# VHH binders against Transcriptional regulatory protein CitT (citT), part 9

Target 1, 230 residues: Transcriptional regulatory protein CitT (citT), of Halalkalibacterium halodurans (q9rc52)
Amino acid sequence: MTKLYKVLIIEDDFRVAQIQEQMVNDHPYFHVISTCRTGGEALDYLSEKAAALDLILLDVYIPDVKGLELLWAIREKFRDVDIMMVTAAKEVDTVQEALRGGIIDYLLKPVQKEVLHQRLDAYVQKRELFGERRQVSQEELDQLRQVQVRVQVGETPLPKGIDRLTLEKVVNALEEAETQGLTAMEGARLIGASRSTVRRYFEYLIHTKKAKAEVNYGDVGRPERRYFLC

## First folded at step 1 (VHH)

Design e9 (framework vhh_4orz_3)
Fold by ESMFold2-Fast, scan of step 1:
Parts: C-alpha cells; sequence; structure tokens
Structure e9 (fold): chain B 230 residues (1-230), chain A 120 residues (1-120)
C-alpha cells in the first residue's frame, strides 16, 4: 500500500519553480498540487488547502517578506504541514534559525534531482514508520523529529522555541497584570520582546492550561485578544 | 509602534463617490490581511471589506458591487473605493490589520477612524 504525498512549492522564479515541480513529480510517491510566487499567495493557499498538504518546498528569498518571516508565519498557523527549505544561503545562522522554526530538512540551490530524491525518500520512510507501527518508542520519536530534549531531576523539558528565562518573564508580566490581563503588544513592551515572540509564549501557556484568552467585543472599534493566568 | 492612519472621509451627496486610504507603519504590511469596518450612529460596528495578504477580496452584502478594496504593498497602504453612496453608508470608517500570527477573524491593530457623511 502506498500514499501519494502532496507538495506546495513557494518560489518566486517561474523557471526554478518549473524545474523543482518536474523533479518532485518524477518521484513516484510525490505530486505537486500548486506553486505560489509570493508569501501572500502562499498564506492564502494554506488558509484553504493546508489540510490537503503534506510538504512545502519553501525558498528562503521570497520578495514580499523579510528573511524567515514567512517560515514563522506558516509555523504559527499551519503546524501540521512539513516544510523543507530551499536556499542559496550558506550561513550557519540562517540554517540554525530555520531549524528552530521547525523545518524538516533543507536543500542548497541549485537543487540536484538526486539529492532532492534522497530527501524525499527519507521523508517517505519517516511517514511510513508511523503508518505501519501501532506504537513507536520515545527514543524513535525523538530521533525522527530531531527533538532537543533536556531532562534533569525536577526539571520539565520545554519545547523548541520556548526559552525558560523568557517564559518566566512572560508569566511574571501576566501575574502583575492580575485580572486586567495583557494583549500581546502590551506584553511585548513590558518584556522587551517582539509581539510575535510574546504571542508564541502566551499560546504555549494556553496549550499547557496555565493561561486563557478572551476577546473584548464590548469596546467600540477595538476587539482585542487579552491573555490571563488561570 | 504600530500605527494605522485613515484619511479620505468627508461629506458627499447620495450617488457620489469617496476613496478612503489607510497608511500602515510598524508592521510587515505584505503578510497582513487588511480590513475596513464601519460604525454608524447608534449601531454596532460592521465589517465592510477584507483583502488578504495574497490579494483575495471579500465584501459585506450591503456594499458588494459598490465598494472595492485594494492594497499597495510598496507604499504600505490599503484603499477603499466607495461608489453609489447611500445615506445608510454614513459612519466612521476604521482600518484594521490582522497579522499572520493572529487568530482567524480577529483584528489586532485598529486606526482612529475617518468620518463619512452621505446627505440625502
Amino acid sequence: as target 1 above (230 residues)
Amino acid sequence: EVQLVESGGGLVQAGGSLRLFCAASGITFSINAMAWLRQAPGKRREWVALITSGGSTDYADSVKDRFTISRDNAKNTVSLQMNSLKPEDTAIYFCAAKPYYSDWGLYDYWGQGTQVTVSS
């Protein structure tokens, strides 16, 4: 029994996108269902079609977005879609930042068909492991996801992208706000971080059932999401 | 600091046209959805038009075929072209932005509004 994996290509160069589409479609288990030229087009496509997608090939240099903002935007909203980055950048910082953004792999331009197919074969192997086994060991899951786990006596491991010191600052800010709560923007000002960073920490606290969010619909012209400790 | 500044409101006669503008600063405009909402005297705030980061548009039934929303990512502006204006369109018009990390249907940034008055 085989599965056909559905791929979205995000690449602003028509010819490069066509070459990548042909290389992907030449693999028996993969099919490109769409290509997007801009970050805006990609986010629109994902809002309607993310559930149908397995994998995104994402160019790091998309003209309508700055740096890795498109990667972070996709990760914030569409966590169930796997991302493989395609980049001409060879700097360690860019690769490390993308890996922290939760990408499954990366490729250097110019993309070689043999290298792409090797990565696609590895992807199939990982996906089929979950499909053929009722239970997978914790060690196998950790290796497969390349999850960085630190466990000590009395210490709870934190997910990638959540720093303990920053989390403590976020919790302290919410405690100080008491029943008034905080918007992500207010939290960002208090902590000295970006709004997107603070929102990520607020959402983590909701996931762990330590915070809740409410929308203020009563105020004219200003519905806003406020976060409160439980 | 994020700022949305509306302009272009004024007094017009029924059947006339106005074009509203919203200038955004402090956000990565190209990946934000942008919307126009309005509030008439004594009424609830009403959604009017939406343009997604990719350029897809949607409109409230009350303004469909009369209003057109557009964006210029190079200038960080969103515009609302209002044609065939009716007295019922009299309201304060607000520009709003939905960042990529916001929940669907929620707007995180709002402008101060611009007054539109349509005479009989």
Scores: ipSAE 0.000, ipTM 0.265, lowest interface PAE 16.5, mean pLDDT 75

Design f10 (framework vhh_etentamig_d1)
Fold by ESMFold2-Fast, scan of step 1:
Structure f10 (fold): chain B 230 residues (1-230), chain A 122 residues (1-122)
Amino acid sequence: as target 1 above (230 residues)
Amino acid sequence: EVQLLESGGGLVQPGGSLRLSCAASGFTFSSYAMSWVRQAPGKGPEWVSGISTSGGYTYYADSVKGRFTISRDNSKNTLYLQMNSLRAEDTAVYYCAKLPGYSSRWYEFDYRGQGTLVTVSS
């Protein structure tokens, strides 16, 4: 099946709308059929063209509507159109309300093309699975749960090789060490990780200005590096 | 390299008209949204108008809405701005701008042209 999914963009900033249109149209299975700047334009378009439409990219901040009023207006009359949020709104309450409105995804601006295309790929997989099927297996449902609505909260992503849970353990270990600090070996023993792993996390904390290192010139041993929280 | 070459500026009387052109090269013109930006003497840059990749959607600053018309010819890699009912406050250097493809800064413009001067004077 070489189905072309038809997209409506609802976005009042012309620059953002044009960038989104380009990103969507660069995907081989998607095409933007219209762009609306206001909720009024969008609802008028949907009243005439909703049956031809597969997906809406919807911003929270539209000039003629407050908050998620447009999401609920669309859901009242056009229940079969899928909605993906693309917005700067990162407040938990807004995200939760959108999820209750049955959105398929939530993307926080600014969105990179690769991220958008990954979400569009997931959408295609979901549509293909349900297109001909009357029944699904548990394995197929489990697969879909891995592709279920993703929420991008506006927290700074951690770099490759830095895991949040391990970082929390490393920070806690440094806090417990107080003024005495920790060597990479001592940290490794405390949190149950390798010396090279703990060193990587310590160096990351130095890079983010959350920690510092001092060389300890002990009498008995070789000079060693000790790490301290700032 | 990305190259944008603006032309069509000049001296015009208030109420007059001018048509600006921008010849684009070094990128796939039909794949990018385009904009016109101007900078008046002693002021910062002001976005004037934008157009989608296909030309199906056009956008205008409130200061020029109803007077200016943006268009494009993808077969000629050319962007246009038709300016009608020109006013003294439209005096500026006009720049053709390409929007970035994958920038995390959505509001940045790629200014690669020298601009074309429009002077509205009685």
Scores: ipSAE 0.000, ipTM 0.118, lowest interface PAE 17.2, mean pLDDT 76

Design f12 (framework vhh_etentamig_d1)
Fold by ESMFold2-Fast, scan of step 1:
Structure f12 (fold): chain B 230 residues (1-230), chain A 122 residues (1-122)
Amino acid sequence: as target 1 above (230 residues)
Amino acid sequence: EVQLLESGGGLVQPGGSLRLSCAASGFTFSSYEMSWVRQAPGKGPEWVSGISGSGGSTYYADSVKGRFTISRDNSKNTLYLQMNSLRAEDTAVYYCAKDWSYEGGLYSFDYRGQGTLVTVSS
């Protein structure tokens, strides 16, 4: 039997907090018991109510404190409350720091109700599993971590030297270039990588039949190699 | 007993300005965050603006940001809302609120005042 879970929202934008509160309360097993707009308010609230809380939705952009500093302050004093971070930025360093701080999940703004509910469902499953005096298998633990950590697992392995996030950036740049295409130098400037790195990704897309290259012998100048999505 | 009394509403033309006041008594005014909330005819209440107890931090709804300015005078226990560049959609009863909260889809206001009517029309 699933127990009702109590949520605190820490979010400086009242409108965003109201939307998040409605989304949480629409879930049958969760109820928002308070919202706080500042780190000071949140720490004061937790000093009185932490024992009644199951989950905090924590915005990384809090006016009176740096968001991750608030996370560390909460972790130091209120270890039994679980935290999901909510942020407008998806940056590897911020995610890694938050995960090291023991958060259970990371959500991107604007929060989509379906995504939030899927994460809340996974949280219920985790709480039921660990709340029961039951042995947890490695397979069960891995499954729960994959959902809650929000790590995407690719079905198709990529070759050595090709990173999925960089590949996605390269593909997006080529999509935006449309019929005009991109040179390796233009791609390097757009993505913030070296020309040789971008060329490697372009050649990988050619090898996988997702892109093509043309050499333009213009009226003047050196031949230009230009890449296009198929 | 906590008392909040709003004033300053009236009829103004689009593009005009009004300054609302809220006289507070019965509590330590400087220790509490204060808000302005409005309710248009036939609609639910909408949070407009908030100000910290010291006045050092201010918050605004997107619909009024850049046009409205919230302020307070703790020596006079008075909250203000300066409303500039008024639009027809700003027509509402404006309320001063202490310790507001939002639960279960409803606004909960401790010691909301009687309100002051603002009509923006030619």
Scores: ipSAE 0.000, ipTM 0.087, lowest interface PAE 21.9, mean pLDDT 73

Design f13 (framework vhh_etentamig_d1)
Fold by ESMFold2-Fast, scan of step 1:
Structure f13 (fold): chain B 230 residues (1-230), chain A 122 residues (1-122)
Amino acid sequence: as target 1 above (230 residues)
Amino acid sequence: EVQLLESGGGLVQPGGSLRLSCAASGFTFSSYAMSWVRQAPGKGPEWVSGISGSGGRTYYADSVKGRFTISRDNSKNTLYLQMNSLRAEDTAVYYCATYPYDILTGYSFDYRGQGTLVTVSS
């Protein structure tokens, strides 16, 4: 499809815009082609260059427009451009209105580079799936829903070796086990991973104070750790 | 920890070809999108090409499309750039680059490695 995903940043704070431009340009598949400080600048730019543009990073707090008026102006005239919100606005009404405007994602400031890159990667996956295929399977649609529009709230990057999808499966397994808990072997059977992998995720949850472990010394002569969600 | 080492540059005449390589270590190579970026003398960096972790998707700058081919060999942790029909304007230091995902690492992968110099002249 697109040789390189081209991005427009609409952000009135020069420093914030510069940081966002650096973060976007550090992603191999994205390039910022312009930054605009006002709605008027943005609409003028789009009237000439919208066909070359793939994605807009849009803030709610733009000086010359009220609320999400700029979002709706863009949707009225430039329907083929995708919009990702990057804003400090966390009011439920604002988030709901943006979602009804068909945005692809909503990120709360301050944005961490790694979190932005994860969301940009999800965008690429969606574009690849729909751009090359006439039809999609239910399994593919279910996978897309796992990464679709989310409101980020101070997400901390996960350490190397800890995958978010696997971590969610591990947490769900511990939740189902309730007060009974799980050994690493039991967890491995439930989620289809190796014992060493599940143990690594359990120990990560202990480190982040989301789980605890107890050791049974009595019955088999070999101590075994059993993990519980806090 | 993460290391990227470019090689394959050199002096070549206009119309010639070169293949660049980038040896990666210190991370799960197949999980990361990779790109080639170049910087000509006195100019800012220019993105050249990108490839998905699986190799299923490739992207090219308009200036090189049809002349350059990006590829990767995940079994060897190596990224390649095949450059054909080289022009004087392709003269630059070429860097390979990647970025961290928030689920894998907090480290930034900078394309400011050593790079490999490509000089296209008669």
Scores: ipSAE 0.000, ipTM 0.116, lowest interface PAE 17.0, mean pLDDT 75

Design f14 (framework vhh_etentamig_d1)
Fold by ESMFold2-Fast, scan of step 1:
Structure f14 (fold): chain B 230 residues (1-230), chain A 121 residues (1-121)
Amino acid sequence: as target 1 above (230 residues)
Amino acid sequence: EVQLLESGGGLVQPGGSLRLSCAASGFTFSDYYMSWVRQAPGKGPEWVSGISSSGSTTYYADSVKGRFTISRDNSKNTLYLQMNSLRAEDTAVYYCARGHPLRYFDSFDYRGQGTLVTVSS
């Protein structure tokens, strides 16, 4: 069984909704089938299409609906659709109330693609355990509950051109090099990237004060820049 | 014209390794999610692994997690599949595909001719 999870986005800002749609659609198991800007539009859509939906991304602030009123309205009539809320950091208390109301998870604004994909991966795991298996163990249920109530730590957004997975590989390579450090060429060979790419990541780590560089003069008298994790 | 050309298949013993390549042309490779799909004798196609357009996100079927690694080089328009700890049940024709089969709108609109992988002692 291959499964495509269908997503509805409820978000009043067109540009924010477009970005979220692109992030969701980049996940192989998910596809956005509609975007609604108001609570009224969302309820009308759900009255016709709720059976085709798996997941709703719901912004906490929707202009025509107060606070969690839209969440409660959806839960009253459309119980089988899962809801993940998108909220500002200062609205975490509102999200705690929503978790008691049966939302499956939440995301902090601005939405980071990596964080969204981690939440979507967890959602797939949950659906596979309940959909593909007739029974699940208590241990598996405990793990799923832990994921749902896990506090999201706000991650600093990565600049354009810096990819999290590549950054992780670069950091791991520097850690393995210990006190010897790495040149950009050595780093490039270790992680399978270009020298210019690795240098960019090394410079980013220096900018964020997680690495430093020293000029080293080799036996042939050519200056060489070496990077060290610190 | 979109073209996908797989290579790197062959006969290997159980526990062995192979690296598959897919040379892409006729489209902006760096804009597309890419997949590896296999078809074993007498079975339907099985999605094996996928990689996002940037290469930052990778996905694997449960049957290959921990053994296979998908990667891409957008500067060379090439998709790779590193296959380790091969098993008899990995025997199949492996296809490079543009998109992901679950999406239907962007998925599986093109696939290559395939490369045969036989795992036998």
Scores: ipSAE 0.000, ipTM 0.137, lowest interface PAE 18.1, mean pLDDT 74

Design f15 (framework vhh_etentamig_d1)
Fold by ESMFold2-Fast, scan of step 1:
Structure f15 (fold): chain B 230 residues (1-230), chain A 120 residues (1-120)
Amino acid sequence: as target 1 above (230 residues)
Amino acid sequence: EVQLLESGGGLVQPGGSLRLSCAASGFTFSSYAMSWVRQAPGKGPEWVSGISDSGGSTYYADSVKGRFTISRDNSKNTLYLQMNSLRAEDTAVYYCAKSRGWLQFPYDYRGQGTLVTVSS
């Protein structure tokens, strides 16, 4: 199979970059076309080659750039290139800020090949499912969500229409929202489902006493319902 | 093809007001939440405000709460940001934003932006 997706790695540690390159190249559909060690090098490369790139693996800390400035510079000029962050566990708070910049996902160092390949598989499915002229089914969205679920839920029997891996993704989104909670629309945006689907999962969590809802007024006479983990 | 076209920016004095507009096309506007995002010179992007698909829920960054009002007209495929009591720190390029898809958030498309300069 011809390798379809072109990857740029931005990582200042040459050994880490080599390991990541090998792991990416071991996937049948992905090929690393370059590696950059500095933000300046990366921006220069993107000025010439961004149209040929599909995905960037971006280390949070690059020596010549403060914090997430490189991510933001890339998103301003090269919106069609997808970014997956690679970060140490201590940097997770920084990744939360990067969500405002529109990253597709993140990986924790040290990168495990199996985890990387799962994320790359999800990326392939996203490119196929959200392509032009394609009708996206609920089953296809559920499959995509299953690939990236991080929360472990027990083997209790679930009602019709509640998928365990999708439920774990919904729980994870509510956990990340903390005290702010989520509306059904915000949840739908975060996990790529319809509002009715997310509402069904939120209501299931209320039924099982794992979540609660409260009503706030966004507009007078038009109340906003927010969901929170208990 | 998703297209977002911002307008309404300009030079305004501190304490003044501006209304930004975003004309959307190429997607079912009424089915998506929309946001305003700004970027000041030399800084990263800052989420400013968001609105639900129906317009029934609105959200604001603490820095603009009480001064800015987001609204939408789904019959005209247009998003608005009413900015009152403008401050020098509001100087930025303002972008209309839509989510690109499940694996990309908080937004998938941004327009070209409209420049707001607050200065005497």
Scores: ipSAE 0.000, ipTM 0.113, lowest interface PAE 18.0, mean pLDDT 73

Design f16 (framework vhh_etentamig_d1)
Fold by ESMFold2-Fast, scan of step 1:
Structure f16 (fold): chain B 230 residues (1-230), chain A 121 residues (1-121)
Amino acid sequence: as target 1 above (230 residues)
Amino acid sequence: EVQLLESGGGLVQPGGSLRLSCAASGFTFSNYWMSWVRQAPGKGPEWVSGISGSGGSTYYADSVKGRFTISRDNSKNTLYLQMNSLRAEDTAVYYCAKEYYSGSYLGFDYRGQGTLVTVSS
């Protein structure tokens, strides 16, 4: 299920490369198998070892290539290898332009270990999902695209009527209810909101595949719709 | 074997329109997201537009929003790009792309020859 992921670092500053290598190797599931200082070295390495490689950390400025030429060359010839760009704040606009050509992750210099590890954790989650399936449903792909955009941009904009703090309270209430679930009325009581508000949040969670609902017709009285975290 | 065949490109004046087509074969067309990717001479590929397998969701690069419309006909295994209000900067080879996924990365498989769009007076 889980596997050790192999990383190539392409970075012309050897000291920066060493720091990045240490941060990557500190993650339990990732291991740097090589570092390259030039695009020529990287392309030679990929010609021999691309099949053993999962992820590239690629600096925007490499001595022997201009702009994003190396990114485009790698994408064109070695599509099975994922690329995460490492860029200075002043270069963010250049990397943003590159995102139009594909979906890639990026990190700001100086690279912070916590941020890198968050990106690597997201990578593991996606690799495990895709590794189990050779075919992914369109609905699942749609949701994964949403998550990928959120990782790149930060928080995905919530629809009108859904507030992040209230959403967190709703999720926490469902987590505490465990297998017994909650009705909208019970959720309203716990959160201090109206039944209509909590129901809106519960239905949003169903829409985003984070919750499910079941109807209880066994009792006399109104049918109860109970909500459960997936 | 996945095959994508683009057509519909040509020479057009600024402000003109073109409709591109892509005939797909070798895979279950309706199960895959499809995209249009373009590449101007000497530049890297730029993603233009994408559409979900069912056609229910469409996405556009900011540079083409309001001018281009992506659509698909799953009964004919064909992808379309309606291009209106064309500008000189739209000049490129346009490729039909089947999205592929590799772990956390969503890439584009554009194996076709592409179709050249030249916007010039």
Scores: ipSAE 0.000, ipTM 0.138, lowest interface PAE 14.8, mean pLDDT 73

Design f2 (framework vhh_etentamig_d1)
Fold by ESMFold2-Fast, scan of step 1:
Formats: C-alpha cells, structure tokens, sequence
Structure f2 (fold): chain B 230 residues (1-230), chain A 121 residues (1-121)
C-alpha cells in the first residue's frame, strides 16, 4: 500500500478545474478529493476536512475574496496544509505576497501535465525525505549534495576542510595534554598549523562530542579557551 | 515544541541579492548545528550550507561557495543566509533545518516550511 496524497483544487473556472483535476489524478500518488470555486467554499471545506488534506492547488484570483486574502486566511488557521499556486498572474507584487504566504511552488498558466507532474514528484520526494523528528541517512545526504561517491567499508567521511591526518595529529596532541588541555595557539604550534585551522578542528571535535572547551581566566592577559578530550 | 520559520524569499533579477531568515524556537538554539537546504522545481533537495552552534565553523556546497554567506544570531535565535550574485539556477524553495554538516552522523531532525526564491528577469 503506497501513500496517496489528497489534493484540494480552488479554481473559479470549472473547465480549468476539471483539466487540473484530470492532470493531478493521472499521477499515481495523488488524488483530488474536492474542488472549490469560491473562497467561502474552500474555507468551509477546510474547517471540516483539513486533517485529511495534504496539498492545495490555488488560483491567485478568486472572485469572492480580495487578491491573496484567501491564501492568508488559509495560513492563519490551516498551517499544516501545503499550497501550490497555479495562476496566470505574474505581477511582481502578487508573486511577492504569495511567497510571503509560504507557498511551496508557484506555477504560471498554461500548465502542462508533464510540468505539473515534475512538481508533484518533487513534492513526494520532499515528504518522504524530510519530516519533523526524522533522521536523514548518509545515502540521503549524499543525494542532497548530488555527490556520486563510493562508501568506504569501516570509514566515515570527514567534512570538507577536515583532513584525516591533521585530525589525528590534533587528537594526539589533546591526548598528550591530558587534563591540562590545549589552547588554539598551543595546538597550532604543536601541529604546525594556523590558529584558525586548529580552532576549526577543535570545534569539529566538540561538535562530534569528542572534546569539550572551558574558559580559563588567567591572572595575566585575557580569558583563554582550553580544549580537552572527553 | 521545535519550530523553524523561514522568511525573506522573493523574486529577484539575476545578479541580485537576497537575505533569508529563520526564526527558531522550542530548543537551545546555540547548542545545535543549523543548515540551509534547497529544492529546485522538479529536482531533488540539495544541501546548501551549514553552521556550527557557536558560529565558529561554516561550510558551503561548491555551487554557492563565494556567493552565499551563512550566519546566526544566538541572542535572537535566528539563522541567516545572505545570497549574492544570484543566478537562475538558484531558483528553489529554501528550507531551514536543524542538523549537522553533510558528513556528520547526526543528520537532520527538524525542518521548516520553506521560503521560495525565484531568480528571473
């Protein structure tokens, strides 16, 4: 059983709405559950059925509401429903207002079925890859970067700007410092790198929970940050 | 509850600039890496930039390096993306996400609703 996304179409021209409904329903993962011709109909529908709805296809110009007033009314009460706009309007002010309303896409009429399906495909990918409290796998992150990499057995890739040999030198220096710790300046001199470079490696180790930092207030000079292995 | 709210998207001409903001709430903002991720029309999502909790470390995708700058204001719980020298290929919905740099094992665990950036004449 695959997930079926539920779509509401808000469009005052019934012929345009029928064409949009056919295009949406031709996609294997989407189904139009209702079509509304006015803002009043749409708000009434949403008050009863918003929980069953995933996506709204919204025309910018609906006759019973002023401009984008319907978009803002929907955002006010029904924040969990995504909106994709399908419109003939291309005025800069209208586009900017729609973007401020948090729409996920803005399409200009006439819409071709293939173009709409590409947007719907992207929407499916977004819903499957990203959600609140969802961990993203390494493979998914590699796809986000569009990187074609071969996974090395037993090794975790390091961030750009972090070199394995330099990281090992930084870890070894911190190990030898034991409870004493190291400042970025001391680490830089021991490793033969710049303070900025060593600080970047220390911050990486803190981020990965392998090191900690403490501010030390000396009797002479300024406060120093010292780094320690956990 | 964790909440991320993006703003600042809009229509800009090629070569223009735009600054995105993300207001964070429901967690200790300064303790987390934050990222910007974008999704172009008809394409899969692309990681754009990441910043450490302290703001001391920043990372960028090669496609935006030198043009985009990620920053944060921990006193305001706000993440920023300054976008300069914008190109048509930067057109996308931009998402604020809580999570580590691309190669970190922690991944992304929360994301916002997104803000649309259109670069077109």
Amino acid sequence: as target 1 above (230 residues)
Amino acid sequence: EVQLLESGGGLVQPGGSLRLSCAASGFTFSSYWMSWVRQAPGKGPEWVSGISGSGGSTYYADSVKGRFTISRDNSKNTLYLQMNSLRAEDTAVYYCARGSYLYDSSGFDYRGQGTLVTVSS
Scores: ipSAE 0.000, ipTM 0.096, lowest interface PAE 20.6, mean pLDDT 74

Design f3 (framework vhh_etentamig_d1)
Fold by ESMFold2-Fast, scan of step 1:
Structure f3 (fold): chain B 230 residues (1-230), chain A 121 residues (1-121)
Amino acid sequence: as target 1 above (230 residues)
Amino acid sequence: EVQLLESGGGLVQPGGSLRLSCAASGFTFSDYAMSWVRQAPGKGPEWVSGISWSGGSTYYADSVKGRFTISRDNSKNTLYLQMNSLRAEDTAVYYCAKEGRYSYGLPFDYRGQGTLVTVSS
């Protein structure tokens, strides 16, 4: 019945914005109250309606100003509104470097409904955990720390052979597998990379204490390694 | 204008202790959760510790649990980090960080200029 969270979409492609609006509105707790195509429209809207907003879905590139510059303008004036960036894969490194003071999360284009809803569910949990004068349990903190691991991975210097975009895809795949975990081959199929590549990323996550592995015997008694997020 | 000014860093021997302070101004300090974030040479920022607006809840990274204690004095608009049993791995610039009004978003909406902590014999 009640939609708790009000969303503004800033996206220059009206068809993309319409699809995102439908995906957001399909969530029981979220409602898109407006869509803006330009930075000027967005800043005008926020000057009158920021107090009614909880979350902005912000495209990196818009016609009159780059989304990056718009992010900084919004954060300077409208600090109480949370921002989730929507970005193409090739833009992520630039976005991550510039977003230290600005965002709660980001999504890769093309946006998939299931991925968006998972991020919106996480947002709801964060709002409930850090609601006014609420005590937070250790389990709840550990859950939030898992979301922060993704952000921290994006912001920390990475070793040779480890790409930020690929690392996030690997972390997302492990996150979705939960207690079942993934073999390197299963991970390779999910993200479209080679088994050797995915294995390298899994081993990196083990070295950084973000993942663990268990050995099981497969066909012909050969050990098979299965990876899990910590 | 939001201002955060860190102090208390310096050179200390392994096993030693330091107390960091952060003087806050330009906002209602008691309305916001605060954090300490550090950045070691050649590495990205690492969240270290956080404290709720009232001081009633405190949070720590596993790397510092049991060694560091975060606290605040809302009457003085000051945030503290008591660092005990210091290790070479704790060498970093330490930043005071202000959360957004809702106290749950990362990255932080404001960080100070930092104070250098060097743990070396």
Scores: ipSAE 0.000, ipTM 0.110, lowest interface PAE 15.3, mean pLDDT 73

Design f4 (framework vhh_etentamig_d1)
Fold by ESMFold2-Fast, scan of step 1:
Structure f4 (fold): chain B 230 residues (1-230), chain A 120 residues (1-120)
Amino acid sequence: as target 1 above (230 residues)
Amino acid sequence: EVQLLESGGGLVQPGGSLRLSCAASGFTFSSYYMSWVRQAPGKGPEWVSGISGSGGYTYYADSVKGRFTISRDNSKNTLYLQMNSLRAEDTAVYYCAAGLWFGESPFDYRGQGTLVTVSS
């Protein structure tokens, strides 16, 4: 587990800032690297550390700046840092003005941990799927590809004896095996089912032309059947 | 309610200059971020420039940086766009807007527009 995203909190109320810092740090992928109480302090921090920063939690009411002037200052100088606004006021004009400033999201105070974590989860997904500043790892792409395969499998009409959840597990196991394939015994161990059950699902995938099988005769013993996704 | 009225458009030759104005009423002008948005014939709307309520911060689309200057006079509730080194590609109807980026969300606060034609 690595803390991948570095967060700056800009909030004039020390108590509110501490609560927000704890909520952010409770997320497995986010870590607060600093907390600033004024716009001047924040701009000074950013001039030194913006390159190490991914996300700013920015309160709209900071004592040394008026309105959204701090948002505009940050956007002018530090365009590569994402901003999520936090405010006690929910006014249409404030929301519209902030969105025009290029914020990624908007939160209403008091911030609830569950709501914040949902927004942070969404931020991670957006960074991984669509982020140009961050390279998506092959492992992350593989996870996203498996989600897409599950959706496609879910769209297939299922016959009696084939359960959708078990079919998804079987497809995922074959996908992870890639060119190496799986025997029915190996598949059974991976998904926690019997050899006969896994073989039934493998044969179903062959029938629907989504998998193929090859027989290994390399030893004098029993021929071994190995299954691969097409 | 909120009214925005653009003026200053016209025909200009490539390399020329024009200054657009937007007269705002019905809201506290100095409290609002203001923008210029344009729509060329047959194309979608494009955000051109924006300015903070105080006038302290200005922003520009890459296509106009170094050529256009946005400004405002809060005592007159007026927004301006000084356009220099105009190109044929700048031909569009120019709109004054308050609030959200046009094309991503509806603009309740968009003016009627002023036509700018850059042609020889």
Scores: ipSAE 0.000, ipTM 0.116, lowest interface PAE 14.7, mean pLDDT 73

